# Designs tried in a protein design chat: VHH binders against a4x776. Part 14

Target 1, 306 residues: a4x776
Amino acid sequence: MSTSMSVARSLPGGPVAEQILAEVAQEVTQLRAAGVTPALATVLVGDDDASVGYIRIKQRQAVQLGFASPHVRLPASASQADLQAVVTQLSADTSVHGVLVQHPVPPHLDFDRAMQALDPEKDVDGMHPVNLGRLALGLPGPTPCTPAGIEALLAYHEVPVAGREVVVLGRGATLGRPLAMVLAQKRPTANAAVTVVHTGVPDWPRYTRRAEIVVAAAGVPGLVRPEHLRPGAVVVNGGVRYAGRRLLPDVDESCATVAGAMTPRVGGVGPTTVAMLFRNAVRAARRTRSSRTPVRLPDSGAPAGR

## First folded at step 4 (VHH)

Design s32 (framework vhh_5j56_2)
Fold by ESMFold2-Fast, scan of step 4:
Formats: C-alpha cells, sequence, structure tokens
Structure s32 (fold): chain B 306 residues (1-306), chain A 132 residues (1-132)
C-alpha cells in the first residue's frame, strides 16, 4: 500500500473544456438566432475502425452543440484527385464553415497536399500553412487546437505566463513548434520567454531545470522525471502514447513530488484540444456573420512602466 | 444570449463630465478569452467613429483616437463585468450616440501607429448631448 504524496496542484482540463464548450454552445445559439447554422463538415478516407469511431464521436458532439454535420466518406482506393476535389468542393460551399479531414489517410495519399487545397478560413485544426503563417506574424486566424488548449488551461488555473521562462520539450508540427509561437504572442495569457528543446539538444535537462513552466510535447512516455525539474515548476503533459488501453504520458507521475502544479495523467490537455476544435468551427461560422471591416485605432504610445 | 448594455448618457453642459458604463451579460470580461472591448460614437449624418479600446484578459492595454486622447479614459471592473468610459472636458461636437462593442475571437494586430480590431458584438447605444 502506498498513499500518493503530492505537493503539486492539479491542473485538470475537464473544467476548462466544459467552460469552452459552454461558450461554443452559447455562440451557436446566437448564430442560429441570427439565421446562420454553423456547419462542421467531416471527411473520412477508408474504413479504419479507430478513425470511423473518432469521426462518429465528433459528429454526435457537433450535432449536440447545434452544428450541422455534413459527412463525406471516400473509399480506401480513392485517388489524390478525388480527395482534393472533395476538399475543394467543401471549400467552395458557403453553407460549410469548418472542415475536418480525419488523419491518417491511406498511405498512397498525400494528406498535407490535400489540406493545402482547403480554404484556410475553414481549417478547424489550425494547421494550414497560411494559418501557421498568420500565427507567426501575430495575425488573426484559426488557432492550433492543442497549443490553444494549453494556453486556455494555464489561464483558467491562473498560472502566470507573461514574462515567465517556458520550456517546450518537443518540436512536433502539431504541438511543440506552434505552441512556442502561441506562447510568444503579445497578449496577457502568453508573452513568455519560450525555449524549444528536442532530440538535437542532448543537454535539454539544463533548460528544464531552470524553467518556471515545462510543457512536455515529445510523445515519449516517462521522458520527464523529477530530476529534470525546478522545484515548484508548473508541468504540462501535452504528449501521450497508448499501450493497449493504458494512457502513457511524457511526464512521470513522480514529478508531482517536485512540481508546484501539474496536469493529471487522465483528463489533462486532451479535453481542451477537442473543445478548441469546436471553438475554431464556431469562430469560422461567426466570421461569415461578421463581414465588417476591422476598426483601426491609434496605438497606445505609452507603456504602463519603463 | 450575449448582450452589451450601455448606460450613463444624458445631457451635460460644455466643459462637463460623464461616465459611460458597458455591462456584459452572457459572457465574462475576466474570461481567459481575448476580447477587444471598444467605445464608438455616431452623430446624425456622420459615420461611426472609433474612440477607445481596452484589452479584457490583462485589463490595462488601452488605445485612444486623437479626437478624445487626454479627455477620455477607458477602464474596467472585472468584479462588476463592466467597462467604463470617463469623458471629461466635453464639447458640443462630442454629441452622439455612444456604443460599446466587443470582439471575442480576435488578436490585437499592431501596424505602425494603429491597432486593428474586429467588433461584431454591439450594444444598443446611449445618447450623449453636450449643450448649453
Amino acid sequence: as target 1 above (306 residues)
Amino acid sequence: QVQLVESGGGLVQPGGSLRLSCVASGFTFSSYDYYAIGWFRQAPGKEREGLSSISSSGGSSTSYSDSVKGRFTISRDNAKNTVYLQMNSLKPEDTAVYYCAADRYSYEVTYGSTTEYYFDYWGQGTQVTVSS
């Protein structure tokens, strides 16, 4: 028998996701009252059981939130031209506001090339090159789901980020790299000093031992251990793998003995990622409602301090 | 339903002061979401003019149009879910309907000496008349 002894405050994503989805539901209700039914189209290529299950769950959730949920299914034998034609058709359809193409597609298809044919305004994953370019430039657009979820989770739990040293462990296209761009944005929930470490940095523990916030984004179970952390650090587990049905996080649970706050093994970042997908979808629908010209105001020329 | 309700307008003499309030319902200004909250006005026969903005999550980043800079001050009270516009040294040309607006789903974008905002949640307006 052992009783888990932890000094770390828990940072669950469930309440964060619930708050985001409640806001999405309210926004959907407003848009419907204004004559706009938000629509999230889903595309599945092939018959992989896990992908079919994942899409079915998202379709049901979309309908429950008040979205229209058009679905396109292509056979596993579909050509690249077939996939690109569907993406192009959904891009041109004014009744469709967001498009989700379920990854992975069959190996003979180029997923990235197909996604480049999508209208960037309908990119609910926030991974289109145009939207990543907008993120890099500080311009408005769809936001990468997991990075946005982590930003929201830290803000919800009142973890200071602005001016803090944040280390992101991992440079994957869907998390580590775009998270660094998100947390460096000039806004109160970001504005951090961000360091990205990865397999090309053998002495990565030198960086994590000094960090106020560590986000694990490598997808390597148990990679982050207590000896890699500064006492009192905030630790976010963004990376996860499965061994059968068991969730294996990048952050070892023993890190709770040195961390000041940590995301839980189950119910951490994952729920916020799904919530952000629907938030991107409702924002896309809202942009079609609001065709108003941006307002330009004189910049505030005086900072609050010197 | 998301609503913005303005109050505090009225009749005031030149050189006087008024404080306008903008109360949000159906959402929270203290939300982690990034709001651009702004004040606008529209006088009869004129186009809508942007006056001032304040960030929601940090509460202290502010911008002002040249026509009101030094006379008007924007502020917020998160406990009351309210944004204020303190208007001092009022002139007859300040006579207009004043609107509060919010953009929930935008980033602040700065180009040179201007900041770009998108506002699509609007209040009903409150009349301000500066007259002797």
Scores: ipSAE 0.000, ipTM 0.330, lowest interface PAE 11.5, mean pLDDT 81

Design s33 (framework vhh_5j56_2)
Fold by ESMFold2-Fast, scan of step 4:
Structure s33 (fold): chain B 306 residues (1-306), chain A 132 residues (1-132)
Amino acid sequence: as target 1 above (306 residues)
Amino acid sequence: QVQLVESGGGLVQPGGSLRLSCVASGFTLDYYSYYAIGWFRQAPGKEREGLSSISSSGGSSTSYSDSVKGRFTISRDNAKNTVYLQMNSLKPEDTAVYYCAADRYSYEVTYGSLSPSEYDYWGQGTQVTVSS
């Protein structure tokens, strides 16, 4: 006789991503009808197999949604000035509405410096300092994709967040830190009491054991275990690492025996991150219509290699 | 162990239709199990080609290669642990061995990856011949 080891409700990101992408597709259709073809430019430095794979997935999704998808590939030997020039040229190109520089770049290049040269209005990752400042101040702008995806995932599955104790494990710039700012915003899908714990807090389990919601954002496989959780807590795995082709989440799957709800090992937060990237991109294109007369261009997207 | 078994292949005339089935065992295609399931084909002397994938939970997210878009439809029946490929308007160039493949532990291919290298588990294949 087999005994079930899992009692947690699953919080899949696939349906959440599909809902977001359906809204993006509708906005793309409206923009195209108004003479604007949304364009998401992608930049890849080098030929790392994983980075090539991620760019290919994003390019195919862009085309499927009705975006123009220009691609720029720089050799692994490219200089900082070469990368800077590409980012600057894409920032100035009125046919391009969003720009994605695939991380990581080769070690001799300064990724953060290159991203700071990007027009903040074209920042689809939501990581430009200007956009992070907007987030901190509660102003409109592109939001970091994974934090926005987590907020949407919790809302979709009707997990109460407002007034709840949320613990975020990790203070990384792309997830933990901006997630704390997102979940503290004054709106029904946020408005939480947020505690951020990290390596500087050795007794972090003291905080997670009392939390109603735990978001793991450390990038440490198996960091969160059943003994670290309050029975019935909602557990979100925001951090993953890959060992070859195998996905290694921060949250051990055995946590499903204690948690009331939990994101699945595969098909959790990841899909929502990609969907939010396209939401940021279509909204960037929408902003150009609000600030300028829409223009239908015969060649509104540059193919890869221009 | 993970097993995939294809069926439904055969001989059909140009313009005809076939429905392929892929029965999964060793894992469950339920709402809370995220497996990327794809259909691939290989004709003699050619590379293996990705045709369609269904990789989101609940069977609502699908992807298609341009060569089959509008002619082929992928679907799943979670109660039967089965994925289908409905093939309409078949052409002689569709002649190939058709494979079902599953990925449980790699990239989240929910957005339509059709790369054979991203799939870990493969069926034995079923022959489809389009000829008069």
Scores: ipSAE 0.000, ipTM 0.159, lowest interface PAE 16.8, mean pLDDT 82

Design s34 (framework vhh_5j56_2)
Fold by ESMFold2-Fast, scan of step 4:
Structure s34 (fold): chain B 306 residues (1-306), chain A 132 residues (1-132)
Amino acid sequence: as target 1 above (306 residues)
Amino acid sequence: QVQLVESGGGLVQPGGSLRLSCVASGFTFSSRDYYAIGWFRQAPGKEREGLSSISSSGGSSTSYSDSVKGRFTISRDNAKNTVYLQMNSLKPEDTAVYYCAADRYSYEVTYGSTYESEYDYWGQGTQVTVSS
């Protein structure tokens, strides 16, 4: 049984992921009826048990949703040229709409260099420089999965974001940095006043203590404690580490005594990240049926709110 | 039209050697640089086990399961559209039906695994029996 120690409303990601995946399944059905079978290619380098497990889960989910799921396996000894050849060929293959390279790759390989060879339209992780540029400019394209998942999670649970003070603790390339860009977009589920803090800001608690929403994205277990929070704040744990099979979040669970709402230790942001991967993939397939939209600058004449 | 045909199996005594061949027809192995050819085996009453793979990319990208490392060697002859498995120091526990498999999108077959969905084409198998 629960005790009176926890007062925070829970923000589980499972229901959010289920809603997104149901929408993806509908879009896949519509595309197949129109003669397009969405295809998500997966690439694994090496034989690390955790990586093999994660890729299997993603492959099974793809098949369950109605995707074609071609898989490329490279040995741990593969060269940079081998990896880049695979990425280049999958980019050119018109039957493939999205490409996922399982991170990490062995340390002798340059993952970022290989991914930059990928067609940005097939970038299901949303991490290609072209897609990050689109995000910065407010243009349509694949969005980084965890940031998009957090936006969807907050919207699903009806947490107000527009006009609110949000602090992102961490500046990592896959979460903290792109999350700041996502939450500053001009739309009802974003449009926040975003502050990014990191190791270069020693007095980061000054910022989190006034924030209405705190997203932890540092990858440091137990970094965020009750004394770092404003009473009633919404707390999202985006950063995790593992001790064996146990998930160790950045946010200490005791924060539930101060927070108004908080993601659970297990089943929080993680499920939404996987769901967003498939949303990017189905949208990539959908784009093959649509007229290509020219890149354009943001509308600088748009009226400000009153 | 597309076929993989295994040969070279048979009866051998413990400590002996065999070389298995896998001939591909209906397609040219060297024409696809992300095709992988792999060897699997299945003993009676056991799951199918991945043993070794060779990719068409880089010419020398190979992998082996722990059960066969140092004893088995995979190689290819692209001119003959053939992949070989040289099996040395054979043990009674190596007794199984050996299968050649190809995946159109894989540089490497998953060794030590039974991922059937990774393989588009399979041979009919060749029996290897290690006994006196």
Scores: ipSAE 0.000, ipTM 0.141, lowest interface PAE 15.1, mean pLDDT 81

Design s35 (framework vhh_5j56_2)
Fold by ESMFold2-Fast, scan of step 4:
Structure s35 (fold): chain B 306 residues (1-306), chain A 130 residues (1-130)
Amino acid sequence: as target 1 above (306 residues)
Amino acid sequence: QVQLVESGGGLVQPGGSLRLSCVASGFTFDSYSYYAIGWFRQAPGKEREGLSSISSSGGYSTSYSDSVKGRFTISRDNAKNTVYLQMNSLKPEDTAVYYCAKDRYSYEVTYGSPSEYDYWGQGTQVTVSS
């Protein structure tokens, strides 16, 4: 018989990101026509070459989409008070709609403490405690970028999620935990039965072997192998580590022999995370135009008596 | 309203020195505000070129373009709400209209273009000729 090539359908994030960014560009055009120029401020502390590179990419993309892109640079010697003063002043600046502080900051600075001083409405990462609380309660607000990107990626590729068994491998604050909250929301692109497994669950393969969708979010290269998967399962690689320039995903490439669909090693979830950051930014700017419109809250039948 | 006014230009011989001043009104200088003030120049028929900037954040960082590094020095006097550009070892190629500009945030000319500065002065002419 014939030699098998690839049995898993590829789930690239590039087309997903392009669709989201096209929608963002349309919203920016509409806001500019109404006299509002959306603005995403970027903050860099120090001179780390990788951080400089990532900020430049984001600034270039912001300009291409029609955003104003003010940039604040602090020296590596900046104090915690200096960083918090910048965040506080950007929060108060009515011409600024979103704020991105490039991680990492120098080791003597407390990044999380600085970010908590930011106006939650300008939090483009969706990681402010107020916005995570909104997510937990089913309230509208900025959405955690990588979880939202994964939801969009699955929807774009027409992967059924509602009513399906999803296992999230990892409980990190930026992906695993908020992803479980996102995929359990009552909407057609979510509404899943979500199980979170982690290092405290030694028999985690028992759960992944039953799952229709597995999202790896542990940051451990090659952690997920073919023997950990149900035949035909959808596999999303959300966790990565780098060895120099080489991207090392949590999901071993050999999983393509068992999976029905799988994100590629490069060009998977990453592009969607960046696109969601700009979606959060344009929605923040849009809120300044609709501040006098009554907000309809989610159904009061939500869990926890809401 | 924010306004910037340049002064100190004039005619000078090659190798000479000039000190330009930029007086700001409509806002106050302080060590915790995020803003940058930059110096730019434009010669006839050429694009506007960034030369130097000074920020208020983190204890006053400065930057310089390669064309003026080692010859020009930027400084500030917060009590006078003024930024200075000390120009030494002037060359005929330094002949231009010199502009002061304010960014809304602490910014370095190494990252920016003139389009990123929100407020501009009217300019002061510097002519280097023998």
Scores: ipSAE 0.000, ipTM 0.218, lowest interface PAE 13.3, mean pLDDT 82

Design s36 (framework vhh_7pa5_2)
Fold by ESMFold2-Fast, scan of step 4:
Structure s36 (fold): chain B 306 residues (1-306), chain A 127 residues (1-127)
Amino acid sequence: as target 1 above (306 residues)
Amino acid sequence: QVQLVESGGGMVQPGGSLRLSCAASGFTFSSYAMSWVRRAPGKGPEWVSTISSSGGSTSYADSVKGRFTISRDNAKNTLYLQMNSLKPEDTALYYCAKRYSYEVTYGSTTYEYFDYWGQGTQVTVSS
């Protein structure tokens, strides 16, 4: 007698991101043909090397996709009024369709207050209160990037979500809470029975052991272990920390012995988050497009002697 | 406290030259784009020139292009405007301005407002 374990199916985000970015590139090409150059403005406060690096990566990606990439730099000593003035200026600029303020900002600045001054239509992170309200009400608008990326990743890999028991471990503002709202939406790629567990629920494993899908969103390395999972469950690693160059995911790698499918340690959800940022940006630009085709006026239409 | 102090204005004949300076303090000068803006008597403010934070990119109003040169010295926290071939139409109060800029790929810049203006330096071009 020999027994074999089922190997967990890998759910890489790279191919998902490539598909989304290809669709974004097509939409950018169509908008440019219609006389609209999509523009994603980036704002950096201070000179933190990691933040500078992330902004440069996003700027290069924007250019590769055909976006204009205006960039605003503020010194680390910038005031709250300075940051809000930039956000207000970019909100009023009709040539700018999306605005990304690179987090974190220096500790003396209130990032959330500054972002609330942004036009909700230009919110490429999907985190503005107006857009979260739209999400809660099932209305169209910019979507929170990581939750939307997870939905797309599950759909790409043909993981059934509709009618399934999903547990989200974590209630953070950027992932856990908005993910619950995304996966409860009435559409084929969502429509799930969602339970949110967190530090206030000490017996959270009682819930994850029943779940068909577990999304870890706590930012606590190795928090989710094999004994916390239902055999054959789909496991998505949304929360990570870094120790130097080592990526420390919320889900322990040994969970692959119990899970039916699992996002890889590297190349999972992260790429889809970046892709969704650009999807929000191109959709913002698309909302400014006229439904009328431009008509070229003949030279005889111009008055002689003006 | 942000301070911008302009100097170098004066009276000059048509075809003459002046060099304006702006001494900046109270902020990290090397991190901001800087501009020159002028206001003629009875008229609104007119943008003249902008220089990027590094000094690598400059832009000029059509009315001054080829005659004026903007420059900066980040080590001295100083902005300059070299004005050549001055015309009576250049008569104005010249202001140094700290502002936010946004740059399109390939060094293109667009400027929408000024967050701080200095007190100005008067330039009078008369025969």
Scores: ipSAE 0.000, ipTM 0.152, lowest interface PAE 16.2, mean pLDDT 81

Design s37 (framework vhh_7pa5_2)
Fold by ESMFold2-Fast, scan of step 4:
Structure s37 (fold): chain B 306 residues (1-306), chain A 126 residues (1-126)
Amino acid sequence: as target 1 above (306 residues)
Amino acid sequence: QVQLVESGGGMVQPGGSLRLSCAASGFTFSSYAMSWVRRAPGKGPEWVSTISSSGGSTSYADSVKGRFTISRDNAKNTLYLQMNSLKPEDTALYYCARYSYEVTYGSTTEYYFDYWGQGTQVTVSS
């Protein structure tokens, strides 16, 4: 029985994001030398202040990385057909390699239907059903940014994942569910035994108390507390909300007394999500130069004698 | 602690009407979008309707469009569902749910239900 309280090792996402963005910058430089300027197009419907602000940040980041960043605006009164026409036009535009439609769109529009009209090769958010199908099948393609960022964050900080018991708390289509698919993939940075818990599992603490890694992806401030964790567990806060200027994470700060490692309240997963968006975009541009087509699956590129 | 308490369910004949209410406590009700979700015996949950935090926008499942109306009273921390022209297939346990969001891809969000009430039973039969 120790008289000192342990503090969890911090798992900041800033260094992870910097490493990924440096790789992106190098790939952009190589493509530009080959005569291809990677382009990430953004589409905004209406005038939501948060969405306008985010596009401005993306444009600054894109310029610093060497991307072209064309922008298309539609009025708040735009029809579903107007939105789908823009998405279809950007899909056909050979100068555009990635497309981001800013969420939210006005409530009279079907965002998911608009995304289904997008060329899945240009889906930088990983929202297209074809790319989720590729993820489910273990095939290469754009991966949802936050799940990919969490995998990279764990790998960067040398957290063992392969063969470990991981609990994902939350089943949202853009984080919880695809994260479970990502961490179950057969590769050294994944290959985990993944359990997904959610509001339909009233005794979810039974699962988190046994887990070596807990990823909170519920968007409920303070949901995960010390009593819900196994001593020495790795805790990743994937879900956050804002109350004015204050960031409200799913994981209570007091979990640092029980956890062996934990993402910080600020500067955790968020930076890696943004970095992965640009990684998806540059890889989309690379695919336009590479004509290597995986037409025979599974790929048997192994030597003929094996 | 977040609590959602539904009421107003009951038995009604096909073509009848019911009004469901949900009393919310433990959070700033006026800051959250709210939804109604139903579960029929032996089936998974089916989303019914959502209303924005201000009440300025609403959306409905195709199965209930034109028959159901969602509304809210932020001064009373109460959510409502007016159900008209009820059909046997509307028979279910109806849950009040807090519509929340998950922040992914920077400012990109996906909405989901983070808290549910105990439910109120609606039975539509002869």
Scores: ipSAE 0.013, ipTM 0.161, lowest interface PAE 8.2, mean pLDDT 82

Design s38 (framework vhh_7pa5_2)
Fold by ESMFold2-Fast, scan of step 4:
Structure s38 (fold): chain B 306 residues (1-306), chain A 126 residues (1-126)
Amino acid sequence: as target 1 above (306 residues)
Amino acid sequence: QVQLVESGGGMVQPGGSLRLSCAASGFTFSSYAMSWVRRAPGKGPEWVSTISSSGGSTSYADSVKGRFTISRDNAKNTLYLQMNSLKPEDTALYYCAKYEYEVTYGSTTYTYFDYWGQGTQVTVSS
């Protein structure tokens, strides 16, 4: 089956990412005009060539968006204490608004423990326990990048979410679980009836066959097939697995014959994830400005007693 | 306007060679790492090779290591892939990708590529 024979509308993430990054660039320009230069610090442990390349790409994108991009490099022999000292130092540095530690770190280091030592306000990945707690409570804070990217992708393509039945396949800490919290929030781009299914639910197809929106977040290539879908359903591939750097999506391409809309094999959710990283970073800088003592304007137009 | 135009594909017998080219425009080519990605009929995209912005470092998928060579000419805004000792399993549409990045959350790593061309077809058959 080729894509030219499918009936499903394509939901590319490229245009969504471009819109988000344009908004980020505009906000950076406004903050700089107000005397705040947003800064995204990057940390690399070791000298893995791929990691060096990817962090340079992220640094270049940050600079192009108008961010300051300080960089800290630690040798591959660095101790856990060395990594935690860097994270603590960047947490205390008032000129730094967001911190990104490039994964992987050497195997003798505990990446998650180091990240939990970071100031939650500077967590651009949105994965700190404090920020996940904020998400669960409906409070503002950095949002997990891929869940936020999926919400933005659905909104951009005018897919109705509010009041709809959504099934998320996967309960992983980075996507499935926080996505359920995102899509259940009280706002027009969310407010869904969300069901999470996983390996502990052997008859998970019973749930996906009734769903208006299915998000695959299991990291199992080809898991979702046409027989698992309701005709006309919206299908989002949020899960991708590494197999020697090969991209293996959870959703089988043949689903395009049954789905009403689905993310493309190339250029789907991925671009929105990095755009959300930079959105978290600029919002962190904006929060710094918002925490300053503002010059109060005369109260004109506020309702009396309310 | 950003665009990538792939060329140099064709039909070749097993053991043969082809050189692919990608003409880039609309961005500062010398500032970006570049990649080749292929898609075989009925399969998802497979990363093939990456070259740093300066050309100083390269990486390859295990399936092509020792047979393919990636290179670039920053003065001409052109990316190349020299393919030697071609096998039937190399049959695919080959895409030039401008933006490659990895995003890691917890223990899961995702790789993303940007494409602008329709690709160039490579068919290896007897």
Scores: ipSAE 0.000, ipTM 0.138, lowest interface PAE 16.6, mean pLDDT 82

Design s39 (framework vhh_7pa5_2)
Fold by ESMFold2-Fast, scan of step 4:
Structure s39 (fold): chain B 306 residues (1-306), chain A 126 residues (1-126)
Amino acid sequence: as target 1 above (306 residues)
Amino acid sequence: QVQLVESGGGMVQPGGSLRLSCAASGFTFSSYAMSWVRRAPGKGPEWVSTISSSGGSTSYADSVKGRFTISRDNAKNTLYLQMNSLKPEDTALYYCAKDYYEVTYGSTTYEYFDYWGQGTQVTVSS
């Protein structure tokens, strides 16, 4: 070994996603046997090639798992009212259990406003304010996909989280902020001491240098370097950017010379995010079955000897 | 500047054959895996086939496996797709694509492409 080679243990997300999707497939099979076909509706606005590709990947996976996969396509010229009407219709449709609106939508549309019109029970991204409130309170509901995927990835690879110092670099609404809430939950796969750093903390390396786990969630390629890490730290690439179609992670690959374990450039967190989306969808379908359970009448307390 | 120029498309009867070519320039062709992607009328892009940078490894979509053959000539900076036993369902605009990365979802691996050519039309009609 004459060059600085990676000494960090790899933390691939593919096996993690496969395990989660196998559990989802089993739940889908059970629901179908009970007369319920789980349905994940997808909505695409416009014809952006990357978005079309992402929707097709998700639709193919849905079908492979046994989901019904209704699809709604709106033209790029669609109004906010058109998008809201589709979301409202899918919210009201009892045959639909989960709804995914492919981001991004054209710039003239307010994606967040449209998503807030969705039934929180059908929110497969776990980003609806009601579901974020449930997360903050420790209540059941759809979970934020990428944060849940990271929790599952760390648990799968037997990385200790409970009681450990975790630094989340980034405060974005879809990853950094909800990840801090996830990892602070009182459960064996979380229960961490979480510090969130961001652009408002110029000396953020002081925090990452002491951390046992660093999750990069800034969307800035190569932001995290070896000099920013504690030797033996676990490093998770949560944030990525694309140059064309090439994936550029927040964590520089040279960090593998200092890190004890690290997610790979490709096949890391991404696969777990998609798996969690399907987990949210099948659980939404399962909740509809539970709500139809017959109510039993209370037992009589007649005393013995009557 | 990266350029990919497809040719060899046309109209053919079902069961017929066509050979597509892609002339590449502006990059070190022998250093990159190359792919063919098609877009059928009213549908989005569908991956067809990929060949490794050396030509030693090839992969195909299930819909074309056994009928299509991807090949390359690194000395001529040219990518080929030999299409046999053509079906009406093969009617599409065919694109040559440069550079890729893989994303794994469960047991399924998907490819994304850095650069696309302008395309060449293939029409299969009876």
Scores: ipSAE 0.000, ipTM 0.149, lowest interface PAE 15.1, mean pLDDT 82

